# Miniprotein binders against Protein ANTHESIS PROMOTING FACTOR 1 (APRF1), part 18

Target 1, 330 residues: Protein ANTHESIS PROMOTING FACTOR 1 (APRF1), of Arabidopsis thaliana (Mouse-ear cress) (q9lyk6)
Amino acid sequence: MSLTELDDGLVRRMAMGAVFSDFGGKIHSVGFHRTDDLLVTSSEDDSLRLFDIANAKQLKITYHKKHGTDRVCFTHHPSSLICSSRYNLESTGESLRYLSMYDNRILRYFKGHKDRVVSLCMSPINDSFMSGSLDRSVRLWDLRVNACQGILHLRGRPAVAYDQQGLVFAIAMEGGAVKLFDSRCYDKGPFDTFLVGGDTAEVNDIKFSNDGKSMLLTTTNNNIYVLDAYRGEKKCGFSLEPSQGTPIEATFTPDGKYVLSGSGDGTLHAWNIENPSEVARWENNIGVVSCLKWAPRRAMFVAASTVLTFWIPNDGESPAPADPPTDQQQ

## First folded at step 7 (miniprotein)

Design A4
Fold by ESMFold2-Fast, scan of step 7:
Order: structure tokens, then sequence, then C-alpha cells
Structure A4 (fold): chain B 330 residues (1-330), chain A 101 residues (1-101)
């Protein structure tokens, strides 16, 4: 679980290692446990799969054939997950489940959303979580009770994220607006609003850097923006190739100094955010990446399409070519 | 009144694929969750279903018919609400330990 400080050289040495190809469709969501060496996936085959990332081993599979699987994340417990439903939401309202992969049991059902959940995040400091739905609402939940604790109505496609300290959460709204809320008194409304400045597309995803200083936004028009999390100033922005049916995925490195993203041509990109420049580019044979996430405590990331791939630093071989052949353009 | 049932089926791998296909049809109909483990050269299929007493009875009847057709045995366990509440408390307690990690 040792992590060295990241530099351009280490980022460039990242290369495809373990590959899992037995999925029955696209992987929709991946999540790392914060402290344990575990990863969970959700996919079009209605499965949730639990992986040991230290040994590159699949530990368990569950299938949810009535409602499917969509968004997934760990709770603070390493074998307990929150998962959203993909279909049949209107009939039962069963949009979210809390489950134990160890006990083979659904612990709670969270009912209320009228359409698919497209954003899901766990509080870093307590047993609360948030869901953003195409029903134009964000709901606040507590794992300890079935009842919804709060609801916020908004326009557009919601994206939600907690900051690392759990004191603030962000909600993306129509028109490229991101509103910041105090998690203890969110009912007083947002204390700040950031505008992405000229982007008219919906925000697809929001992520805070681990140091809380930066905010990473992906948009439906295939742009990525890094903002100052306190002032809302754009630090940098990047445009990617579009793809049909697969939104752009992007991730921070744990130190917040790099951003990685997929592109519609199947290429993976890495940028240095402190001195905005592309430091690495990888072609792969897995197609357009639907999930991309860097591990919280390792020099490791995962990239997923219909297959799940683990990437780790190269030990002195050159298994994957860089594209373009020059890692930096001057 | 809502209830939870757990059903366990143990089969050799050569029977698992076709049996799972049929189990998935029932799981879709009744909202059951299927959990798959591989141990001792066998496939262990756990099926959990939560719902009304009527729906659970119908699910068990259809699964018993399938088990008879496929020549497999079912082990059926009724979920204990007190056990479920205990499991939730244990998961929450472990969450606080992970937060201190």
Amino acid sequence: as target 1 above (330 residues)
Amino acid sequence: SEKEITIIIVVPPEKARELLRKIFELAEKYGATVWIEFEDGKVVIWITVYGSEEAIERFIEELEKLAKEEGVELVVTVGDPEELERLIREAIEKAYEELRK
C-alpha cells in the first residue's frame, strides 16, 4: 500500500497489468475503498463484482436482474456497498440498495427517486450519502434509517460530491452552475456558486482533489475543467474527442497534481495540472473507456470499458506504446 | 408484512451455467439477488429475496419446481429481523473503525 510522490516519469511508466474480460457488457461505475485494497464494479450484465487489488483477484459476484446495477460506491465498511438501480424504477421506487458482499444480504432499500440515479457519493465523515437523479432531485440519506433525510430540487442533470472533510458538498445544476453547500445546514441554501464560464453543457461529474484545493468537472460536450475549489477560478481546461453513448471520465491522482481522462478515440491522456501540459498518452485495445479512477493509496489506476484493466508502474519493460511517440510536445 | 428468505443451492460447475440462466429469469420476476461463490470445485448459489409473504411463497414454489426439474436440492432459511438489525449495527461499528484508520 506504499505510495511514492508522483512525478511525470512515474505517470509515464504506468502500464496495463491485470485484465478481467468476463463481463457481459459495459462497466458503468467503479469505486475504490478508501483504506482497504478493494475495488467494486457495476456493469450492464446486472452484476456487482468485488476485487482484491493487491492480488488482482475477483472475490465475489452478485446479480440484480430485476433492477440492474448502475452507480456503486463503498460505505466505510470494506464489504458493504451502496448501489443504484438501472431500470424498473417507476414500478417500485427501489432506486438504491445498501448491501453486504460478505453476508450475501441486502441491508436496506432506499425508496423515493422516480428516475435513474446518475450521481452517488458517500460522506467521508459519517454514514450519510447523497444521490442525484434524472428526476431532478438530490436526496440526502443516512445508512442507519430507511427514511430520506432531505431533498433538494434542481434543474438539469445533477452531479454531487463531498469534499474530503465532509464539511461541504457540491451540486452541479443547469447552465454549468456548481453550488456549494454547508453539509450541516444545507437547508439554508448554497453559500457559493461557481460558473464554468462560457460552457453551456451540463456537468456530468464533480470530484474534489484530496487536498480540497481543486475541483474537477467533466461536461456532456467532452470538456474537462479544473477549478480552484475556494474561488471557482478555472486553473485549466481540456477538450477530448467525442464518443457516442459514453461520457468522458476523468480522475485526479491522489496528490492532485495530475488529471487522467479517456477520449472518444479510445486514447487515455494524462495532464500535469500545476504546469498545464499533456505528460502522457496511451493507446489501448479496450475501446472507449467508460470508467477511470486512480487508487487512493497506490500508484495504480483502473480503466474500464467492457473489460476491466489495472494499470501500475512499468518495472523496466515497454509493454504499452505512448501515443503520440513524444510524451511532451514543445 | 415484509419478509426475507435465503436459499442456497450447491451444484457442480457443469450444471451451473444452465441452472443460473433459469434462476436469473426467476430473480428478474421476483426481485431476488443472486450471489455466486466458487469453493471445493463446486458452485455455491445464494439467492436472497425480500418481499411480501405471498410473493416469497410463490417464489419458493417456482424455485422448488425448477430444483426438481434440474435434480438439485434447496436449503431454505427464513431471515431473522433481529439478525438483520445486528448485521447493520456491526457494519456501522466497523465503519467508525475504518474512519479512524
Scores: ipSAE 0.712, ipTM 0.838, lowest interface PAE 0.8, mean pLDDT 84

Design A5
Fold by ESMFold2-Fast, scan of step 7:
Structure A5 (fold): chain B 330 residues (1-330), chain A 101 residues (1-101)
Amino acid sequence: as target 1 above (330 residues)
Amino acid sequence: SEKEITIIIVVPPEKARELLRKIFELAEKYGATVWIEFEDGKVVIWITVYGSEEAIERFIEELEKLAKEEGVELVVTVEEDPELIEKLFREAIEYAEEQEK
């Protein structure tokens, strides 16, 4: 289904459609391509999997037995990915790889991080990207060059995000601080600092809304905050059930009107942020959701645990799922 | 002394599971990356490895032995030309289809 203007009714009609349950473990990361109808996943079975989201069909699997897979995102080209390593980080230093799904090749290795990458984002306007690592650094890279272009040191777990225009990026700092940088002169230091409601919990993830007006934060104490991206003032927030070892992930809808988040009880929540209210709540049979993303160009989101599920508007009653469900294609 | 090779194996889906189990053992040992594509009802397995000439030679010997056991054809190339690799891939599919006659 093509993206239509979202309203509370459409959000409430979202329902589980295609299910892929052939993963060999937890799904770590999912990413949509911005313009093409493609999704990539990374999981504990060392696989990257490529999906056609128009037909909910698996297109390609790749297994990375030397490095493993962890964080993943598309470059601007729909056949190219950046993925981070889970294994052999200390011995190889090969913490990030640029690879082509078209050529079935690793095009470039990015060396420098000494521990796992926990945050990864592609510039929306050029061939730059950022990585945040448990080694307490954020690195700035260029796909065209092996050498690190910049490094920022911090305490705590880094989370990084570009705004949609690529002019600003945000980095989570220790103590619930989020610092904003000008992408053209980040070496001059941050131009602004937001404090997340006096909360000293660490930030797990940062996202900007597509219109640039809002910033979405998830924290280690299971809170979700939506801030004004210009002023840093809290627009709304809510507390979620705690989860063990699985960070909560949240996503904006493409129009920026809604936020969806997982919860430690396996429930999914949808929130209208223009008139702050919970508009929908779904109970899952897939457990605690580790990944949650709304598609950039469709009335569709994905929710993942050890299985990957596609959600689309329910215009009729869905038939009972296959038993046992191991894979589904639309 | 360092070089890269690409190996292509085309199999029916029913053979893929057992073959991949064995390929994963070799991939861990030699640091190979395994790529799986679905094409015309076949499973296409690409294996890329980078290393010394001696290590790659041993890897190829192990895979050739495994391919004989499973009754599959290997296509081995050291070429980095995407057009040539694509041509070899198409030839492997045609060969597999011919054998099914």
Scores: ipSAE 0.512, ipTM 0.758, lowest interface PAE 2.1, mean pLDDT 83

Design A6
Fold by ESMFold2-Fast, scan of step 7:
Structure A6 (fold): chain B 330 residues (1-330), chain A 104 residues (1-104)
Amino acid sequence: as target 1 above (330 residues)
Amino acid sequence: SEKEITIIIVVPPEKARELLRKIFELAEKYGATVWIEFEDGKVVIWITVYGSEEAIERFIEELEKLAKEEGVELVVTVHEDEDPEEVERLLREAAEEAWEILKK
């Protein structure tokens, strides 16, 4: 049973279910496995936590007290993760780790970044991955080799994403510029550059929709942009309430028809991007949401602050949020 | 020369919190990773370290002292080869020994 097709009614029925509140600090990264019903979190308490999303159960915790943990994602294997270091990067150079939750082992260390990794993306087609760092570089890696395979130097805070087929990757940078690269010959430079007009803030995150048609950008100035992934033209955009000190994450639904985002006032929003309209708004008591992702194969999303919450559709006894505001859509 | 070690401890939940607090101090000092599993109402603690022979020896000495103070026994496994089947076998045997120690 696939949940590939969503409609406004299902999105509106999403409601908070399972809650995990035993974190020792803010959750700063979450990731779903592509095929298995698994979620991983990383938080300020130096933990990586593995969850079974089918049964809403915590399976395993790891603690990385010397280097901490920052960005995290699954590899292709459901037992293997890539995570970045939060501390001691300058002295040790240990910026990223490849680890097995099955074996309880660090399989490989990747050295090179001189400052924190703020963007991490696994190739959808091979054992390559990219990291973007506050050291103003994007590094290309191979899980099979310790040595960095390639380096791109850019201005500002890089954000990286592979497209759904792994043939193209995007690097977003300061000033709303997005550069597109051919993944097999990136050393020839970008083949295209998109500009998001009017925004001078740094790009916080970039994502491709699964259908390959759209690109989602979030900025440090609390704006969200949805671009045509082929032409770079703006499809729609939204302004959020300011969030002092907390980055906002936005996510596509798996069918690419909806975008969800947190806001600085602690609300969650959902917009239909095919028929432009805000379809849902949820008030919650967990504070400003720093992590937000929709599950690849379920009617489920997760929203995280210092607390991790799972959202699933209900039968309507506690139906969708307060009235959608008409003045937030653009 | 560099080595990798795995240490396994199985404890009741009421003992785990205080033990982990002290393990975290050593983990920060020596760059150890702590892995926590929940099985059969118990907490299974794995501690893994990769490093120089001298650093690993000091880490084991401090952890053995802590284990004695807390009344727990450590199962220590050294794995230097990269044969994944052999490593898996060694880790499985170490986990089985840790559960056996708890039952004593």
Scores: ipSAE 0.764, ipTM 0.892, lowest interface PAE 0.7, mean pLDDT 86

Design A7
Fold by ESMFold2-Fast, scan of step 7:
Structure A7 (fold): chain B 330 residues (1-330), chain A 103 residues (1-103)
Amino acid sequence: as target 1 above (330 residues)
Amino acid sequence: SEKEITIIIVVPPEKARELLRKIFELAEKYGATVWIEFEDGKVVIWITVYGSEEAIERFIEELEKLAKEEGVELVVTVTPLSEEERRKIIEEALRLYEEFLKE
């Protein structure tokens, strides 16, 4: 299903299925494996949890009491993760860890960041990854070596993203600027700069569509922008209700035709970006959704707050509500 | 009522393999999670267990027997931990390891 083009009808039929409410705090990050049917979550309870998305079942839980858990993503191997640290950053400098979930051990530490990592992205084509930190730096890493391969200093909150082909990566700069780099020769500096919003509108998240044609930006003024990834021209934009300090994530569908996002009122929204219109709106009882991702290989997305929810299409048949017993039946 | 505890064991690498095998077997029996780190040529074993007070007491007793066989002391604390408490428990575990090296 997720390998075919989605239509408005299928998007509208998405409904909450499996729910996991046993987390000891807010879920910080969720990540799908690119090819295997796996999801990983990181939470305030210091857990990393591994899920089978085909059956919506928890496979594994590990606790990380020394470092905590923050941002997380899979490497290319389904048993290996990159996870950022919440604790002991100033004493150890162990801001990022390469972890094996197979034998429950740390394979490598990546030292350098002096504050929390807020953006983490794995290269789709090699063993490189990027991290953006509140220490005002973006670092480029290689899983095979401890040493940082590159560093860029900037003002403001960094956000990083690889395009799906791994040929380009983007870094958010202050003032609503996004700089594009050729991943093979990033040391030559950026080849382009896109501008969005006003001087006070900062980009806090960047994502590329799988076809490489669109760029999804979430801003600090509660707006979502979809840009042409080649020229930086705005294709469409959507406004969100302000949140009360909870970060809001937006995601593309795998075919790049839809964007989904949470909003500060707890509502989930879906928009068609080829014919810009709101296609679906779901109210939920899990609060403001801070993590939202569509599965790369399924008609499925996950939405998380302090609760993790899996969403899948229903049959589209609404059972008629049963009439309640009334006094006229006596 | 149920509770969560974290236990730290610090061992020299030459004793780690056999002890870890037994710890993983015991962890599976009690639903505990095991996490392994390497620090300054030492193997640091983190164990988190969640369950009833009775189950946790039995787990600790069996773990203490395993640690005693290898001449290693364990550090037990309650979770969740503050950043300061995490630092202190790591310092305590390393101190116990240094005492082990003197024997």
Scores: ipSAE 0.226, ipTM 0.656, lowest interface PAE 4.3, mean pLDDT 83

Design A8
Fold by ESMFold2-Fast, scan of step 7:
Structure A8 (fold): chain B 330 residues (1-330), chain A 103 residues (1-103)
Amino acid sequence: as target 1 above (330 residues)
Amino acid sequence: SEKEITIIIVVPPEKARELLRKIFELAEKYGATVWIEFEDGKVVIWITVYGSEEAIERFIEELEKLAKEEGVELVVTVEPWSEEEIEEIAKRAAELLLEEYEK
């Protein structure tokens, strides 16, 4: 009973299932809980929404009019979240909030960022988390204390990620540079730096595969790179259609064998990275996908634009009968 | 009369880990923010604390005691700078680190 075992056939059978279209704007961020069957979304309508992914149903919605909502992730407890702010950053400094979905309480404010948080990740092994901001800083936090535990100032727009074991974190910067830190002694500086060759665009997003072997980079010039996480060498790369103004998210499958990404034309793509090939391509009617994540423990991914869609395998059903001609009149 | 000050400490990397752990614990007690930069083989620690003069003085005294107990000689600079000025200095230090590393 492995929910994470995938092959090319299963990936090709993924199809749109449940659709939630009641959002009042673009979905900015989605996050799965690591162990529980839960998903959270943040949106332009200032909502945070909690979903049961096992039954494909919305469990809760809350509105955050004072701060807005931007980046969001679960803490280790399934009832609590970290959410970044969009509004009133200059006046309040309340850039990040630790909140309970159980009783809609703000448990703690994390003050310091002067501009929007564009990258947010929870440590997989403790109550630490990192935030990267347009203020050109990365901050390290602990859920147990208000005070920032560490700050790194960088030349460019940061993107941050923990590896699955929480032993290493990566900070991506301008010029395709990625700095690697030992999470136990990051105060000694980075132990390695990867350069993605001649890429002159900013790195928008960075992810580690669950096995720790691969690193996924998404850039502002519509390219995706998969690197060896140990040596920094390029394993493969893909070009996307321009998505001008709309961020594109890419995701690993839980076994690390596949990468999925949206494209500026609204198409979704899946590539096998062990045996490099495009294995699936889906056209959809939801527009350009800004959020894309595969569930940690299921054959399921979510794709979001102004609507949230759940994708699950079609059980290998025969091809549907050809549609009757729509231009036939009585 | 609440004040905000920044303390800058430059420490060899081999001593930084032990000192930083204790600085983070002390920062939690006083509500201080800790910044870490890496420059010319040294760890530069920026600590911003906000509070009364009495609270700030006690924080500095405890910080100096920690440094002495860990056998570290600190160059402590107390800077009454604005948050914007502190950010610009930290960014400059980070840029120097990046340029040196890229070589």
Scores: ipSAE 0.000, ipTM 0.114, lowest interface PAE 19.7, mean pLDDT 77

Design B1
Fold by ESMFold2-Fast, scan of step 7:
Structure B1 (fold): chain B 330 residues (1-330), chain A 103 residues (1-103)
Amino acid sequence: as target 1 above (330 residues)
Amino acid sequence: SEKEITIVILVPPEKARELLRKIFELAEKYGATVWIEFEDGKVAIWITVYGSEEAIERFIEELEKLAKEEGVELIVEVDGLSPEELEKALEEALKRLFEEEKK
């Protein structure tokens, strides 16, 4: 995989493979492990599900009836997860859980958030993580202790992301601002600010590319922006069809050359970022895709609605489909 | 102080769906976490309950009643039992359950 880069042809050959349709509701979060061939999902049926992506097999399910499930991500260990709560936040205060899928145990409860967590990010270099909540705070945590390590209060809906070195993190602020913090001295305030959208624009999600060079932003007005992560300059931008209450997720490919996104009409799109153009468009029968992530070590992505679908290259002799024409592509 | 206990239920595949529905009702009532493992077409259900000793005892009583009514085996985790030892106990109990089903 280190020497294998994606090209337009391979992206166009991506096709739906394995499908898991036994969910009791919408899937609202998916996450790949950074190094192991594992995927975790969270859904409205209160389940967390663990998948082996190499063999397209469901390995384990856990149901969290007291707290529900919302945002989820792996820790550095492939058998342990961080999951946020949907229910009983005000009574328990236990907004996040650290659990082991290997031992079938809840290892730790993190108390503090008073409303749902809408953004969750694991540090790439240590046992720290961040959570952004509708309670208008971002909290910084350490997996090894129950106590919150730091709190940042802000206006609006937070979105948080670590850069690939774990030295910088980004927080979306009201007014289309993304503020950058040094992870070792965040209490001194942000060292830089990037602006995107209008004065009242809100950022839904932030992702850094694996090479650390680009930042991917999705906005409340269904736009995608790719910024230079060092200078904050816009590299490219794309518009999506509005969804009816379903959040849209976008993802980088591991090489940082492509962005994929769902759209409110149920279509999936892929764009080349280095030569900005739409390279592929897929219509599907699973409805509006709310979760979309490309696997860190494979030519594979997952797209989820009320079903989970794995997409892999069609490695047959079938010719790659031509770029789907749009009225705007002339 | 609060306690934690893990209980394992062995489920023949043909009973899994209906039994899980009833287990979910108990899990919602008691705030239990249900873990389901798949191996070679078999389903192992692990249930973790965290709470007061009184709440845990009541949960265990209801779960034992449900297991008896459905004809499934209940294994309770004990101190000093490794995950490997639990897995071996699970395998042996699955054999007994299969033999009982054959009558």
Scores: ipSAE 0.329, ipTM 0.687, lowest interface PAE 2.5, mean pLDDT 82

Design B2
Fold by ESMFold2-Fast, scan of step 7:
Structure B2 (fold): chain B 330 residues (1-330), chain A 102 residues (1-102)
Amino acid sequence: as target 1 above (330 residues)
Amino acid sequence: SEKEITIVILVPPEKARELLRKIFELAEKYGATVWIEFEDGKVAIWITVYGSEEAIERFIEELEKLAKEEGVELIVEVPDSPEELERLLREALEKAWEEAKK
C-alpha cells in the first residue's frame, strides 16, 4: 500500500464533515476496505452498514436478528465481510460468518469459539484470518475451509493483529504482554515476547503501523503505548481520561507518524510520535468515541459513538456542530 | 426512511433452493430488499426485508400466499429478543413435526 504523508498542519486542519446519526445504538466496530473507498460499521441495533467514503453516502443497511453483529472487517473482496456473532453462541456455535453484501447471503459459518469474539483481523496477503475470543483462545481460519486451521490457548482476553506483510502476527494478552508468531510455523510457539514497561493492565487492542516499525497498544486503564515492533522498546505513551466503561480505540495515520485517540471526556487527540507531542485536540458533540480509524489511502478518519462522523482537512478552526445534520442521512 | 422486518420460514431442505429463488423474485418485483440467512441442511430460512412500508406490505402478502401454496410455516414480525425468538422457533418446529405425524 502507498503511505499518505502528513504534517502537523494537515493534522490540525482535520474537521468534522459528514455525519450519520440514524443508528439505534452504539457503533462497536468499523472497518475500511484496503483499496476500495468503502467503510463498514456494526452496531448494537444489529445492523451492518456499508458506506461510500468518496461520496459520503450510505450504500446499504442489513439487520441480523439471529446472530447480531459485533466485530466486522472486509475480506479482500469489497462486497464480502467477516462478522462475529453476539447472540445464540451457546446453542449454535456460529461465532463467525463470512457473508456477501452483494448477494445478501451467508457464504460460510466458522464454528468453534464458545464465547464472544473480541478481536478480529484479516491477513493482508491471503484468505486467512484470526479471531480472539473470551473463551481464552485465538483461532486461525481460512475463508475457503469451514474447519479451524489452528488454535492457540492463552491467559486473559486476546487481541490479535497481522503485521503489514502478513509474515508475523501478534497476540496481546494479560499483564501487558505481546507475543510474536511466525505465520508459517506458529505451532513452534512465539519467537519473541514484549512487555510494556511499568504497565500491568490488560491490553484492549493492538495495531501495527503500515511501515511495520511500530506497534500501538491500548489498555483497559486508558493508556496508549507505542512500541518498536522489532525490539519491543517503548517509544512513547499517553494517558487518557477514564471513560464510563466504554473502550477507547486508537489509530495510526497511514504514514505511521501520528496516533489519534478518543478520551473519556469526549475529546479527540492527535500526537506526533516522531517528536512526541500533542499536535491537535478536538472537542465534539457526539460523546465518547468508541471507534476511530484513519482511512488507508486518504486524508480522512472516522470517529464513532452512537453517531458516525467523517473528518477531512479544512483550513479553518474545526467546526463543532451541535445537532446531527439530516442532509447526510439516507 | 426505510423500514425493516424479520421473517422466518420453516421449509424442508429439498424445497429451500427453489423457495429462495422465488423469494428473491418477489422482493425484486415489489421493490423490497432482502437479506437471507440460511445454511444447507437447516429447515429455517431467516429473511430481513427492507423498503418502504408499501413495498414490505406487498412483499409479505405475496410471501404469505407462496407459503400457503407450498405448505410451509411462516413467522412474520419476529421479536427483537433472541430468547423469545428461539422459543417461537422451537414451538413452530414442534408444531410442524406433530402435523407431519398426521
Scores: ipSAE 0.013, ipTM 0.454, lowest interface PAE 8.3, mean pLDDT 81

Design B3
Fold by ESMFold2-Fast, scan of step 7:
Structure B3 (fold): chain B 330 residues (1-330), chain A 103 residues (1-103)
Amino acid sequence: as target 1 above (330 residues)
Amino acid sequence: SEKEITIVILVPPEKARELLRKIFELAEKYGATVWIEFEDGKVAIWITVYGSEEAIERFIEELEKLAKEEGVELIVEVEDMTPEEIERLLREAIELAFKELEE
């Protein structure tokens, strides 16, 4: 894969470009297709929206008024999505939908979860995906069949992620524990467990870097941690301002050299993780950022609150980001 | 037996917001999905509903009544896809995606 190579100068030049403000509520989830030609959003207005990245254009909107929309990701095909339900879950059991944006159809319903899905991850190598729910289960699915292929019962709020090779998946659980599973024999239980932080905060989200060397965790106590993905040792960590009940997403750059995150004061931050230092801060007028993702193959990220914003390098015409703080990294 | 029906409504943009509010009530009641596209200076509203023949017939009746009240054209396109046809589309999409990934 061609990954974007970044330096501090390019990161500092990132600036807000296209803005889409027609959402009827907070954006819950954003996802890039692996080719990064397309972006999808899910929001509180019960919509899924499909965007063409190259032309900065909204292509399609769908509304799911009975079940709502919550978590969303692309399958391997750019015309199809997996979306989770927000309403009527206990009565219907219709927790997840597989749909075609090209055909305007719901292709499959996945039944089983009894509460909201809070984490959703597509396998990078096959037709499998995972969902983690407030019902205290992680379910493993196959796009080709309706039946759940596997279930893991856990304590706390699960967060799930595949590594980039699809050989390992991670499940975060209560108390900052992250359990690692072999995708081929997960029924044998986890082969390793990492612990992060000494407090009782739950992990909100987990991501692997594209090179497979690092793991990014966000917590409910407004911290982010970067761990060594093989040994579970803390590489670095950063503190965020407390949010007003808004979840905060952090993202790796495609080369794995930088982490970006929102903060409870509405500021965006970028840190170099190889030489741990804050390299950029951006003040913005969109409020607290609930969704933040760097594009898989571009010098571009998206930041979302109740509006969706696209960020691209500006060669000196946009206002400069705030100077890096003189404070030491945690 | 259960089946899925697709309905298309072409709406002037200035009427879209009012019509959509009413369509959302029907969509919630019948479990329909609403899809919005822009076409020839109009808003195309695609509605898909899955259910029994009786439920689908009732949904179409209520939607036709609404379209007539609002002065919009209802274009009923019956896409009667079998479960086997849906499964074939799913397999083709998955196979194509893996071929592109390997290349």
Scores: ipSAE 0.501, ipTM 0.744, lowest interface PAE 2.0, mean pLDDT 82

Design B4
Fold by ESMFold2-Fast, scan of step 7:
Structure B4 (fold): chain B 330 residues (1-330), chain A 101 residues (1-101)
Amino acid sequence: as target 1 above (330 residues)
Amino acid sequence: SEKEITIVILVPPEKARELLRKIFELAEKYGATVWIEFEDGKVAIWITVYGSEEAIERFIEELEKLAKEEGVELIVEVGDPEELERLIREAIEKAYEELRK
């Protein structure tokens, strides 16, 4: 089915629905499957959890006591994941794992990173993926082989993203620099470099809009920038209240018209990008959000702290439902 | 010398949370991964461990003791996930049928 373009009214009607509160710690990564109605979470309690987003149900949970869990994303297959390790890295070198949720097993270990992976991105067009690590490298991998296919050495904490077509990838690095690479010949170095704001603030995260026209950056200075993805020119920017110990997260809506982010005061904000203005704000009762993502094929987003919350449009003619049960088992 | 084994424990939902706490301690000791599958009131706990034959043997012995103490059945498989999937589906249905008696 064709995606429907959002309007200000629909964004304002978004409201908290299902809540899952049985996590044993902070949720530090969430990922939607590109085509199937599935979400995966990783948490400080060493769990990976699989959710059916169509029915707001938990389907599966796995605990990784040897390696922990950190960054996670789906492969193209809805039953398999890539997950990074949080501990025992110096002894094992097993920084990344390819998991089958169907077979309940680890299919591959990807060895090479010397420190934690802080950014992870699946290619939208093939079985390749990228990882960025505190070891100051970005590695390019192929799910079909254990061996690293490529490595880029960088300064600072890298963040990586593929564009929607998989033809370009971006690496954000120290000094507010974003370098763009041709995915087919990255060995030749970057073909362009953008500077975000002209100061030396670090970029925490980078995302492309689905239409490929915009780039979304969050910084250590609690600022959000939306850049033109072709020219690197600033389209708009927003400032958020600082949060202690939690980096800000931001997400595009699938049509690229809106950006959402959480603030250090626990408030969620939505801005219209085409006519830069704040369209909506929501007070939440879950504290500062560590993860925030809009679903690729639904009018739905998730916001997570120690608690995972699903947000969907509230029918303006119907009363808001009572707070949903927080039990993950239905 | 190294091998992988998958073990499954079928539990009534009311026993799952307490049993899981004890399984976590054992899994951490042996470096095992614990998988939990939820399906409308059904719970299967899968445990995958990789290691030497001696380590796996000790792990299975400790897990069998724990399963007996909690009154649950343990299914052990090595290296065939397709057959294991069939066994799990059948065993879950049988376990809930028995509990309804």
Scores: ipSAE 0.106, ipTM 0.590, lowest interface PAE 4.6, mean pLDDT 82

